# Designs tried in a protein design chat: VHH binders against Formin-like protein 12 (FH12). Part 42

Target 1, 299 residues: Formin-like protein 12 (FH12), of Arabidopsis thaliana (Mouse-ear cress) (q9c7s1)
Amino acid sequence: MASNCEKMLSKIKIPLPDMLNAVLDLDSSAVIIDQIKNLIKICWSKEEMDRLRNSAGGDKEVLGKCEEIFGELMMVPRIEPKLRVFAFKVEYPSRVSDLKMWMHTIIAATKEITGSVKLFRIMQTSLTMQVLRGSNVECGLDSLVKLCDNVYLMHDFCKLLDFGNDLVHLEAASRIELETITNKMQELFDIEEEVNDEFLASENDGANFVGYRNVVHDFLCTIDGDKQLLNILYAEVGGLVNSYIAEYPSGVRFKEATNILTRFVETFYKSREEIERQAEAEKEILEKRKMNIKQNGNL
Short names: E, the ipSAE of ESMFold2; O, the ipSAE of OpenDDE; V2, 0.75 times the mean of E and O plus 0.25 times the DockQ between their complexes.

## First folded at step 18 (VHH; framework vhh_7qbe_3)

Design m3 (from g3 with T27K; at its last look DockQ between E and O 0.01; V2 from the best seeds 0.00; counts 0 for: pae O 14.5 > 2, unsure alone 60.3 < 65, off the site)
Fold by OpenDDE, look of step 18:
Structure m3 (fold): chain B 299 residues (1-299), chain A 123 residues (1-123)
Amino acid sequence: as target 1 above (299 residues)
Amino acid sequence: QLQLVESGGGLVQAGGSLRLSCTASGKTDYMGWFRQGPGKEREFVASISSSGSTIYYADSVKGRFTISRDNAKNTLYLQMNSLKSEDTAVYYCARDLSPEQWKQLWESGYDYWGKGTRVTVSS
């Protein structure tokens, strides 16, 4: 704790009163989040204050400074919750943005997948081809997996069929876990409750905290609006994903499906590139041979 | 499954009024209205707490729209006055669910959003 206090003291670029004012104004531009996090840590250690008081071996000057910091912090009712609210305010835009981005990515990817006529044709063709070959393929996705595992079949397939870049968001979506979205939303909601609790508790903080209460109220309003939007997006994600999964045999997960598709797309394009390279190489060889024949014929 | 059914949309002249309704098949906590205009993203319009004590409006509709609810009827209302061309959109009713509740709906195979109600404001 002494080390944390010392570290904090060494990094403080602004006076503590100014920092506290920024916290009470929810002004994220005035304070570095790391400083706030450090203050939060200091507030949690009631036990550490006692330890600091009892630590006979510490620098008295440092201890005095720490005591002063604690004294100033204690003058603010529920300083820890307020610091948490501030910290949340600072991180809030990024959290919401990430959630929106993730959900939009999934929505876009799912729409691309379900709307892709080319993909559908590829899957049907693959399925049919493999079934005719006596393969035990149950669905289009399974057929793609098998296709990816057979280089020769993939090469033949690539020669016969064209596949465009219709799945722009597929790769990005394959990296997103639905559970992560759910967890992050839950975290946001939980913190919102904390903010609300602090808001309610702030009614008793006195006239000097009316400004704080107003800014917190505004923040809560923002959160509530965003929360509802996020819920709508989440519902849309759920609807789309469930609809998509319903088209496949029971047990296929969205992530599994996206992974399979991603692998297929990658493998398909790599195979095409290889085929093209080979074709070019053959062409060059033929051209060289023709040139040599012409040269030898003129001699 | 809790269903939301929107109604009350239609064609109205600028400066006119409409009243939208949303009927829920069950009890809801926070309820709200969203709208999606042509070529625009879905945007927040208004929300109301279960008790009606907490109400929020988008800045674009403040002073013109009034959200209310009748808990006995499980119905949400949006009184829209002084309508503008910019208010042209499909209006959707929404409820406030926790992520856990959504997760449960996901696992149960949640299929449908409300169809919304179309509001067209002519100049």
Scores: ipSAE 0.000, ipTM 0.177, lowest interface PAE 14.5, mean pLDDT 81
Fold by ESMFold2, look of step 18:
Structure m3 (fold): chain B 299 residues (1-299), chain A 123 residues (1-123)
Amino acid sequence: as target 1 above (299 residues)
Amino acid sequence: QLQLVESGGGLVQAGGSLRLSCTASGKTDYMGWFRQGPGKEREFVASISSSGSTIYYADSVKGRFTISRDNAKNTLYLQMNSLKSEDTAVYYCARDLSPEQWKQLWESGYDYWGKGTRVTVSS
């Protein structure tokens, strides 16, 4: 019950002064971040500190350590905002990298989809043939869904074309939700605001914090540069997605439309593999017949 | 040889009639007509099976248009009666192709759709 503080303290392997200096330097490893977060949980929990004091006879060394740590933390002006800036600085590179990767994947996939002559040909063919035969297919994408359900017709199309390198980013793009990108972008920009607020608030923290302020300022400059790039990519994503949906209207959102295409391509290549398997089985039968003819001819 | 040539279009007064035709060589299952009006997407008009016994019409043309085919001449017809201004479009002939015929068309670089025949219905 009251041993949560003991378990968290076992994770503090760096001397407290070194840990506080690492926070103020804003250039520390992920291991230190977890230790600092655990330290804050211990010291900011009034309920936990009160429980430790009420049972101090059993946990005297733990209580003394916690009180020392809390005392050191309270000497730092606005320590909680400073720790949030520190945590964000550590997380920042992976957040930007993920956003760039997701947006580049969508950009590449939408360019491939709208640029594929082979996909256009199959969609035109599938829609026209099904409508001619009385199907109530509404659009080219809907025709592909129904084509996937027709094994014989799918096999015919699989013999006609090979997409090759037309749609290499399609499957990866099908796993990306555009709303997730929008939300993650907003989270980054909200956190930038928090970092800027701490930078401004720290103006009067004193000469001992001039180094901290310089590091935060440099970090804000980095964020501003990346924000400009991310906004450009986001605008490009929006334009390309709008073009894709306008060219292949389906009445559904990007993810649903892209999943239809992904399922079609997967079914297409599954059908090609089955055709190749059948062709190999026919070759084996033919070779056995040729070997039987040779053996009978040598009798 | 896989291209279809539509004919019979022209300018006609509302309430008038036109007959479109399309000639193709070789056997095909379904044949039909599509149309594309100004600023609109290409839409289905009518289709007819190889035997002539199965016929589909778009709701907008039922009772006014009649599709037929002459298998001896491999010719598809669309009799258009009681024409309205909204029937103004380029009309395209369409047919089923075998997978081998589709491949031949694509290797030639030609589009499946021909130039069509223009129908203009004046009010």
Scores: ipSAE 0.329, ipTM 0.775, lowest interface PAE 3.3, mean pLDDT 80
ESMFold2 (binder alone), look of step 18: mean pLDDT 77; pTM 0.782

Design m4 (at its last look DockQ between E and O 0.00; V2 from the best seeds 0.00; counts 0 for: pae O 20.0 > 2, unsure alone 64.6 < 65, off the site)
Fold by OpenDDE, look of step 18:
Structure m4 (fold): chain B 299 residues (1-299), chain A 122 residues (1-122)
Amino acid sequence: as target 1 above (299 residues)
Amino acid sequence: QLQLVESGGGLVQAGGSLRLSCTASGTTDYMGWFRQGPGKEREFVASISSSGSTIYYADSVKGRFTISRDNAKNTLYLQMNSLKSEDTAVYYCARDLSPEQWKQLWEGYDYWGKGTRVTVSS
């Protein structure tokens, strides 16, 4: 009988009372998040709880331990929500940081893309060149795709135009899904609601939980502040991205655009490097030939 | 004070086998193995009840490792088969608390050995 409780017991290294105190203090430094997650799992399984209470089978020692754990947990009102609040508190800084980072990256990249005179010239030149050659390209972005697919064309292009490091955040932005940002933000807000619900419910937990309520309240205040900022950033992302995408034919997604640009930039630089290498190699060959001629002429 | 002494560690090739032993200075209840790889945190490997009737394995070692014990010899064993490079670690033996101790101190394991090093070469 491999119960979640038994599995958890095999991994526990901290006294439960201390863990619970940490949870009630929202002190993330005192406990390992995985232990908290395991406790949450135990709380979620009604079947497990009933089994632990009524089980006549299995290892009696393990059962006894599980019963004790369960008993201790049940002494705390709404222990599962409290554990979840704690878990959220532990993960909260990283979640917020990630969201901020993602959104700033997108904002920066979009601004770089739209503000890049060099990129604009490249796209326009590419489009013009290909149109003159009878290509069925629809827009500058499409022309870049074609350039990437034709090494010879790319080489010719590289000889004609210079492209600098204007798109610093492009690569990073290309790895970010807007949907991920949306989903993660929504998740954060949903969890906030849960925290708030627990806070409200904790009003009647008694005098011993006043400290808990205070720390939860402070946490909620922190969340509110961050939420405001995140919403602002989100709005900015939306505005910039929508404006940018609106410049392209219908159906082009931001990620597709950034991927195309990323590929182009990479291919462009590779092509340039190759051209330079070839030029150097040719120069070396010529120099060797000249040296050989001189040596043979003196013989 | 309970003393735990691990042995059996060494260098083994990937796909090979190794058997670890842990000798306890006295009778123990639940016993377990942990390991700590280079640059990694200590992680649970396996545990076994006093009777041997209850056994748990980490997911990463299920099907490859076998924990057993000889109470007459106060010895805990870990048979490691199909070893991988990821199994490279110092392996530690530890004692689980009795139910009575758990009532007082809800902690998983106490009395750790010094560990035995297992290196799996690719």
Scores: ipSAE 0.000, ipTM 0.162, lowest interface PAE 20.0, mean pLDDT 82
Fold by ESMFold2, look of step 18:
Structure m4 (fold): chain B 299 residues (1-299), chain A 122 residues (1-122)
Amino acid sequence: as target 1 above (299 residues)
Amino acid sequence: QLQLVESGGGLVQAGGSLRLSCTASGTTDYMGWFRQGPGKEREFVASISSSGSTIYYADSVKGRFTISRDNAKNTLYLQMNSLKSEDTAVYYCARDLSPEQWKQLWEGYDYWGKGTRVTVSS
C-alpha cells in the first residue's frame, strides 16, 4: 500500500499546485490528462488514509509524502468530482467527434444504398434470373450472395456496370456497431449529469471558486449545444436504419444486410480488376499479331 | 424494343382448363410465368430453358400445369389443367436477358409483360 503510493508519486511529473490550478481553470493539454488520471487514483478517503498510515511501517519519508499530497488534495472542496469533470472536459471533443463521424457514416451509407438505381437494378435482375433458373432465392439481397459465387455471371455484370460513387460509405458503415453509438450517447448524458451536479454543488465552495464555476458553466453551455446536434443525428440514424432494414425479411439486422452488400461490392470490384487485366492482355496479343502480319506481308 | 405479349386469360370454372400464350421479341435463354393473386405477393409458376429440356415448376402447380415453348414462333405456353380458385391471379410472362440486353433494364425497361387475368370460379 505504501508501495502503491510511492509508485503513483513517481508518475506525477508536474508540481501538484500547478496541476490543481490547471484543473480549477479547466485548462486541458495532452501532458496534463495522464497526470490528472493518476491524481484520481490517489483520491483516498479518510479511512483509506488511515489504512495507509497503519501499514506504512517504519518508512516515514514515504508516509510523509503521502500525507502531504492527501492534505493538499483535501484542501480543495469536492476534489474527486472536480478531477472527474476535468477528465471529461479533456476527452469531450474526441467523444463528440467520434459520434458525429459514426452517425454521418451510417446516414451517408443508408442514403447511398436506398438511392442507388444501379444497385436496385442489379438486385432486381439477379433475383429474377436466378428464380427463372430454378434457384430458391428469398430476396434481392440473397440473390447477391449467389451472384458472388458465379464468377462468369459476376464478370458479365461487371462489364455492364460501375457503381462509381454510389456506395462509397458502405464498407466504413459495415464496421460500425449501432450498440456502440447508443452506449456512447448514454455515457455522454450520464457525464453531463455529473458535470451539472458539480456545478450546483460548487456554489458552497466559496469566493475563491467563482472562476472555476464560470468555466464549468461555459462548458455546460457547450455540451448543451452539441447534445442538441447529436440527438438530431441519432434520430436520423434510427429512422434511416429502420427504413433500410424494412425492405428485407423479418429478422434481418443492419449489420447482416450491410455485410452482404459490402462483400458483394468488394467481389464486384475485384472482378472488374481481373476483367481490366484480361482486356489489356488481349489488346497486347492482338497488337503483336497485327504487327507480325504487316512485317510478314511485306516479304 | 423488347416486348412480351400475353394472351389466353379469362373466366373458367373450377376443374377447367386454359392455355396461356406469350410472344417474345429477341433472343431469350430462360422464359417463365409468374402470377399475382388477390392480396398476395407475385410468385413463380414455371420456367423453361431455350432448348426446352430444363423445366421448373412451383410445387403448387406441379402435375396440373405444363410449360412449353415453340422457338420457331418465339412463343411460350402455359397449359393449365384442373384449375382451382387459388389459381385466380394475373399471370405474367417473364424472360431472361443476355448480358448485351441488360442495358435495356439499366435504362428502365421492363422485362416482363403487362399480364393476363385468370379467374377461376367455385
Scores: ipSAE 0.163, ipTM 0.687, lowest interface PAE 5.4, mean pLDDT 79
ESMFold2 (binder alone), look of step 18: mean pLDDT 79; pTM 0.810

Design m5 (from j1 with Q101D W106Y; at its last look DockQ between E and O 0.01; V2 from the best seeds 0.00; counts 0 for: pae E 25.5 > 2, off the site)
Fold by ESMFold2, look of step 18:
Structure m5 (fold): chain B 299 residues (1-299), chain A 123 residues (1-123)
Amino acid sequence: as target 1 above (299 residues)
Amino acid sequence: QLQLVESGGGLVQAGGSLRLSCTASGRTDYMGWFRQGPGKEREFVASISSSGSTIYYADSVKGRFTISRDNAKNTLYLQMNSLKSEDTAVYYCARDLSPEDWKQLYESGYDYWGKGTRVTVSS
């Protein structure tokens, strides 16, 4: 118990008044955020401090340090909500950036997929080849799975068709789960409600907290603008994904369909590279034969 | 037993047109046209999905032939334009294998065939 208190105190490396001022100024330096996370772990209630006193085994110096920290924390009205707002503000730009990046990646990939004439020709040709082989495939994506499973058929397919590098966002999009985007947006909006609650409650804190309230208000305005943008992007994602699935119906979800395409593109390029390497090796053999014939041409 | 009955074949001059029909006695899924010229192996001409949304053509007929279907009449069509002497063949309509027969690889996955209708293109 007393050993745990000492261990937690040793993690606090910045003077507490400086950390509290950073929280109230919403200073988001990386060193400050790490120290604030440690401080949150020590933010004990009065009941918890009393329990610590009873179990400390008479180590009054450690208890005195704990009581000093607790006393400083309790001077700030609603310090625990304020610490949570601080932590949210620090990590908020990264959360929004990730959501924007994920949705823009899906938007770019689906536009590339639906706009690729070569991909459309590949899907039609693959389906025809499977039907002619006697496979009762139901869709173009299913035919691509069967191509990827058969190295000899894939090699023949690669010799028949040209496929350019116009699906540049496909691999990145294949790593993105749409449900993850939905969940992360909901988490962001739930945290906004918590920030708004603290803003409203802080009106009662007095003149010393007017600066804090102004910074939180500006933060809420930023969140509101980003929320509008994220909802617009989400609606665009939905429309483009529906268009893509309608053009290449498969009965599977977006991630599975996009993974099939990604596997196909990777397998196609591997097969093209192997075909090109075999052609270069054959050219070298023929050139050696021409050199041997030239050396023996007088015989 | 499913029956497929072709009609519309005949003699036509090069550059002319014919429309073939194939009437089915029952429901069909994927359907196609095949042809066999004198002394040649049977070859694929065109195919169409049950909804009509997915269509394939052999390269030799692409742009000249049009496959279509009327599901209300259980009828498959092949419009043949700009006919050449090399199009001379017996034309067969066919249905692909049912899902239960996917392991049977018969005539490019087709399990039912018509009697054929002869098309002769004269020079």
Scores: ipSAE 0.000, ipTM 0.076, lowest interface PAE 25.5, mean pLDDT 74
Fold by OpenDDE, look of step 18:
Structure m5 (fold): chain B 299 residues (1-299), chain A 123 residues (1-123)
Amino acid sequence: as target 1 above (299 residues)
Amino acid sequence: QLQLVESGGGLVQAGGSLRLSCTASGRTDYMGWFRQGPGKEREFVASISSSGSTIYYADSVKGRFTISRDNAKNTLYLQMNSLKSEDTAVYYCARDLSPEDWKQLYESGYDYWGKGTRVTVSS
């Protein structure tokens, strides 16, 4: 513990009072988040604080400094929750941004998938072809999986159909887990509750904390607004995804579907490129042969 | 249905200036500029809140580009100064899906797009 305190002290570039003021002002520009995280860690061990207070065996100077830090921290009512609120404030924009980005990506991808006439035709054609060949394909997605596994069929397929770049968000969406969105949203809302609890508790902190309460209140208002938007987006995601999945046999997950599509798109384009390369190579060979014939004919 | 129409693109010499405009068919909340260069992915350029109080720029255009808007005219502007060859792209205006004044750096966060206006910077 002494080591942690020492390490923390060595990293502190800003006086503790200034840090605390920044925390109380929720001024994220004034303090490095890592310093705040370190302070939070220090606060977690009330027992360690007591141990440090009672430990006679360490460097007196270091102990004194630690005591001073603890003393200053303890002057602030519920310093740990306040530090957590501050830390949350600092991370809050990025968290919200990520959630929005993820959800919009899913929304866009799903709309692209469901709205793509080309994809629909491809899947239907693939399905039909394979069924005619005696395959036990159950759905369009399954047919795409099988198509990807057969290079010759894929090449034949590429010669028959053109697939445009209509699925711009597919790859990105395939990397997003719906569960992650749900968990991150829940985490955000849980932390909001903690912020609210701290706000309510701060009512009794005294006149010196009126400014803090105002800032926290404003932050809560911001969170509430964002929460409403996030919920709307989430609902939209859910609706779209569920509708999309409902088109396939029971048990197909969104992630699985997007992965299959992603693989197909990649394989399709690779196959197309290969075909083009082969065609070019053949052309070159033919041209060389023609040149040789001309040269030999002139001899 | 909201329509966005970009204008002002053209050929300009390196070091020159160009002003783009985007006219919306209706009131918009958060607006942004994106660009797509040859062989490149579409990238964020700048964004502006409905009030104009919140503005964001890509690092590559900071100090050179200025985004502004006239809500009375439903028009978004991008003043581009000190243009470089790297700024050659099709520029798109877009509307943010969210009514909130957040930093919108992601293409997916925008629901309406213009057709784009081409900017070519010659050396």
Scores: ipSAE 0.000, ipTM 0.207, lowest interface PAE 16.1, mean pLDDT 83
ESMFold2 (binder alone), look of step 18: mean pLDDT 81; pTM 0.825

Design m6 (from f3 with W106Y; at its last look DockQ between E and O 0.87; V2 from the best seeds 0.00; counts 0 for: pae E 4.0 > 2)
Fold by OpenDDE, look of step 18:
Formats: sequence, structure tokens, C-alpha cells
Structure m6 (fold): chain B 299 residues (1-299), chain A 123 residues (1-123)
Amino acid sequence: as target 1 above (299 residues)
Amino acid sequence: QLQLVESGGGLVQAGGSLRLSCTASGTTDYMGWFRQGPGKEREFVASISSSGGSTYYADSVKGRFTISRDNAKNTLYLQMNSLKSEDTAVYYCAVDLSPEQWKQLYEAGYDYWGKGTRVTVSS
């Protein structure tokens, strides 16, 4: 397996000094993240350094280059944390964006679900009818499950309801787990702490790192701002989800509810399509019969 | 339009009896009673098939309540005996709606539930 250093060397598009400058400037546009990740790996591997130093049998040129890389890296105080900060900076926008997107999706879906009068009526009517018929349905969601399993009943509902795209974000929301959001937020906050630690530690790096400290500080400020927003969104998600779940029997989870609803919606649309196809087929048959009657004069 | 009118509720002492009636504008395959107590969710009480051959009861009322129906009068009954304080609720009549009836109610924005009749059992 090619050493991390060799791998890095093979992918180097810019000189190491320039890369380091980009790191110190937190300029994410100038460097490929994979290169930074490789450098991080190199920094962690004391063994790799030793291997490179002791590899008497390797390409001298490659060894020389690796030594040069290490030399340059060693000139930067706490290069590994700085590289990590940079890596985080590169990934930061996407992480935040994803969190926002996920939370907004859940918020939107929950509002759609709770605000859907049609859905509510379907659930209540279905529940009532099934209970009257002796079904062991406990709640509206259970009713939907049973409805999905009863083709005839579903067809009846489909014929009656113009259930449209009231739940636009349901499918997307069904793919999101609240735990994922929580974990990803926590990860973000943990990394923030690391960035802060590096910022604090960089106070003694020297006059040449004042610029670095400034950009890191700015980055921290950005993170703090985003953190506040994310916390607000998270609180809203929690409130909405809890309120929604509270309306159902104890033990129902958000994910379960969304899955049931998703299945219902899918089944509903499929049933509708089938009904439409049948109607078309019947129409065609009738038309053919009419034509035949006209042609043959016989009823 | 399907109309459900509940009657027969009132104040009764524990251990007493009441008979509820529900008049429906039409016959359905199944009819039943629900109730909603103070601070509680609406719950199933009893149901009966069109033939009267099949009846279902909530466990809480089994042996005490009897559901019956007169199809000729389009009337549903609930005989409540041995009433308890826990039976205090607004009682609602429910019907198994036909697809056509359901459609009409849905389109009209009608509340599936009638006004109900209040039963209060005093200790």
C-alpha cells in the first residue's frame, strides 16, 4: 500500500507551501480537501515518518520529497489541528446546509400533516368505520394501516377523495431520522470546540500567525451565528414533533408515523391510478360495443 | 344529508339506568355509540350490525350496556345499566357510512359527529 505521503504526492496539484498558506488563510477554494485529509493522516502517523526515514530501499526522490513535506509541516505550530480546522471549514457549509434542510423538511412535513384537514377526516372516518365493524383499530394511524391492507375500502376512499399533494414534504421527511439531526448537530458543536481550542492555542504561535487567528476568529463567529439558528430550528422541530406525537397513543414514534403516512399516500395514489385505468378500460369496451352495434344493427 | 340526533341523556345516580336513542336519516350496515368523558379522548362504546346479529362492546361497558336497533324506525338504542361515575360523558351516535354518504359529508365539510347527548352519573 502506497504510503499516505506517496498518495499525497501523486495527487498534488499545488505546491505544499501554497497549500499551507491556504490552510493558514482558511481559503477553501485553493486546496482539494483530499489533499488536506492526506496531510492529516501523515501528521497522525509517527510510524509513517519513521517508515519514510528508514525506507532505504525506496525511491530516493520520493523519499526526499516526503522529507521535504515533513519539514515544511513541522515548521507550522500544531499543524495537525490547523489542518483539521481547515478541513472543517471546507465541509462546514455543506454540513450546516444539510442540517437546515433536514430540519426545515421535518418542520414542513409536520405542519402539513397536522394542518391537513383531509388527512384528519380520512383518519377519523376510517377509524370510526373500522371500529364499528369490529376492527381492533386503536387510532387513526392504525386505521390507515388497515386501510392500506383493504383494497376495497381503499378504492372506496379513492373514489371519494380528491386527496392531492397536501403532504409535499412527507416522503422527504420519512427519510430523515431525528437522531441523525441530533448527532450531526452534536458533531458540529464538538468540532467547534476543537476550533476554539486551536484558536486559543494559536495565541502563542507568533506574529506570523496573527492573520491566521483573525480568520479563525471570524470562522468561529460564523459558527456561533449558525449555531444559534440551528438551535432555534431544532427547538422548533422538537416542539412540533412532540406535539404531533402527543396526539397519538403512547409509543408511536415520529418515524413510524411518517412511514405509515407515506405508505398510505403511496397506496392511495396507486389505487387511484388503478381505478382510472379500469375506468378507461371500461370506456373502451363500451365504445367498442357501441361501434359493433352500429355496424351489425344488432343489440 | 345524513343526520344523527342523540337523545336520552341526563343526570343519574350511580347504579342507575338510562336509555339513549339515536335517530338516523338512513340505515347503515353498522351503527354504534361513542363517548367522550371530561378530559378524555373519544372512545368506542358499542356497535351493532344491520341485522342486529352482531354486537360489539367495549370492555368497560360489557355486561352493563346493551345496544339495539330498530331499522324500521331508523333508531339506535343504548340501554345503560349499573351506571358508574366513569360513564360520565357525552355520548355520540355513529354510523357506517356508504361511500356516497361519506363523499357528501366530506365535500360538505360536515362534522361526522352529532351534538351528542350528555350523561352525568353522580356518586
Scores: ipSAE 0.078, ipTM 0.594, lowest interface PAE 2.7, mean pLDDT 83
Fold by ESMFold2, look of step 18:
Structure m6 (fold): chain B 299 residues (1-299), chain A 123 residues (1-123)
Amino acid sequence: as target 1 above (299 residues)
Amino acid sequence: QLQLVESGGGLVQAGGSLRLSCTASGTTDYMGWFRQGPGKEREFVASISSSGGSTYYADSVKGRFTISRDNAKNTLYLQMNSLKSEDTAVYYCAVDLSPEQWKQLYEAGYDYWGKGTRVTVSS
C-alpha cells in the first residue's frame, strides 16, 4: 500500500545497493539491523506488487520509488531468506551472550546457596526451633517461609544473625526462569536450520555467490561450536539445580526455592534496617532528654 | 555455654523398651528428640514445652513413645516402648534456644545437636 511504501521509504537511510552488498558479504558494520528488518517487510511477490500498483492510484512518486526498490530486490535470488540470514547473524552474538550469562548466573547462585555454611546453619536452626514448638514445617526452606510471614519472629531472628557476601548471585538468579533458557536455546537451534537451508539452496546461485556461501558456512561452524558449549552449560545447570532442590519436599521447583531464599534475604535486611532505625530514633530521644536534664541542672 | 549429653541407647529386641536421657547444662524452653536411621534423613520424634504441658509426637511413634522432662535436673527423657526395627537410629537431643544462645553457638561453631545415642532394634 502507498502509506506502507512511504513508511518504508522514510526508514531506509542507506542506499539500497549498499545494504544489499553488506547483506551478501554478511558484514553488519555498515548497516543498521532495523533498516534490514524494514526491508524484509517489503519483499513482495510480483503479484503483490501488481496489487499495490492497482490499489495505490495516482501517487506516482511513491509508486516509482517502490518499484525501484522492488526491482533491486529482485536482482538477488531468494533475497528474503538471505536478509533473514543476515539479520540472524547480526543478532547471534547477543543471543549466545545472553544464554551464557543466564546459565553462569544460575550456576554461580546454586553453588553459593549449597556452599554457604551461614545459610545452612540458619536454615537448620530455624527448622529445629519451629518444629520443637509444634510447627508443621518439614524442611529448612519451609521454616524460612514461616519466618518471613511473621514480622515479629523475623525481627527477633535477624538481630543476632548476619550474612556476609555469601549469596551475591541469588537476586539475579531469582529473575531467571529455567524454561526461558530452554526455549531460547531451541529458538537459536531452529534459526540455525533456516541458515542451513539457505546455505544448501544457494549452491546453485552461481559463482557470484561463492563468497556468500563461504561466510555462511563459517557461520554455521561457529554455531555448531557454540551449541556444544551451551549444551555443556545446560547440563551443568540441570545437575546443580537438581542437587539444590533435592533437599526439599517433592513439588518444590527451582524458581519457588530461589524466590523463598530471595524473599528471606530481603526480609532479613529490611527487618535489620528497621531495628537500626528504631534504635537510632530511641537514642536521639534519650540524648534530648539528657540535654534537657543538663540544661535544667544549669538553671 | 549450652551442653547437651544424650545417653540410654543400646541394643534391644523388637517389642522391647529403652529410655533415653538428655541433660542440658543451661536454661531451655522446648526440648525434643530427633532421629536419623541408616540412609535416611533426620526426622522429628517428639518435643515438650518447658512446663511439660505441651507435647508433640511424630505419627510414627505416637502411642509408643512418651516424652517427659525433670526441670529440677534439667533432663529430658524419651520412653520408647514396643520398639520396632524401623526405630533403629541415632537419637539426637535438641533445644529451643533464645536468640542470644543461638548467636553464641553459631559464633563458636558448635553443633546445635549433640553427638546422639545409638538405638538398635534387632529382629
Scores: ipSAE 0.235, ipTM 0.725, lowest interface PAE 4.0, mean pLDDT 79
ESMFold2 (binder alone), look of step 18: mean pLDDT 83; pTM 0.851

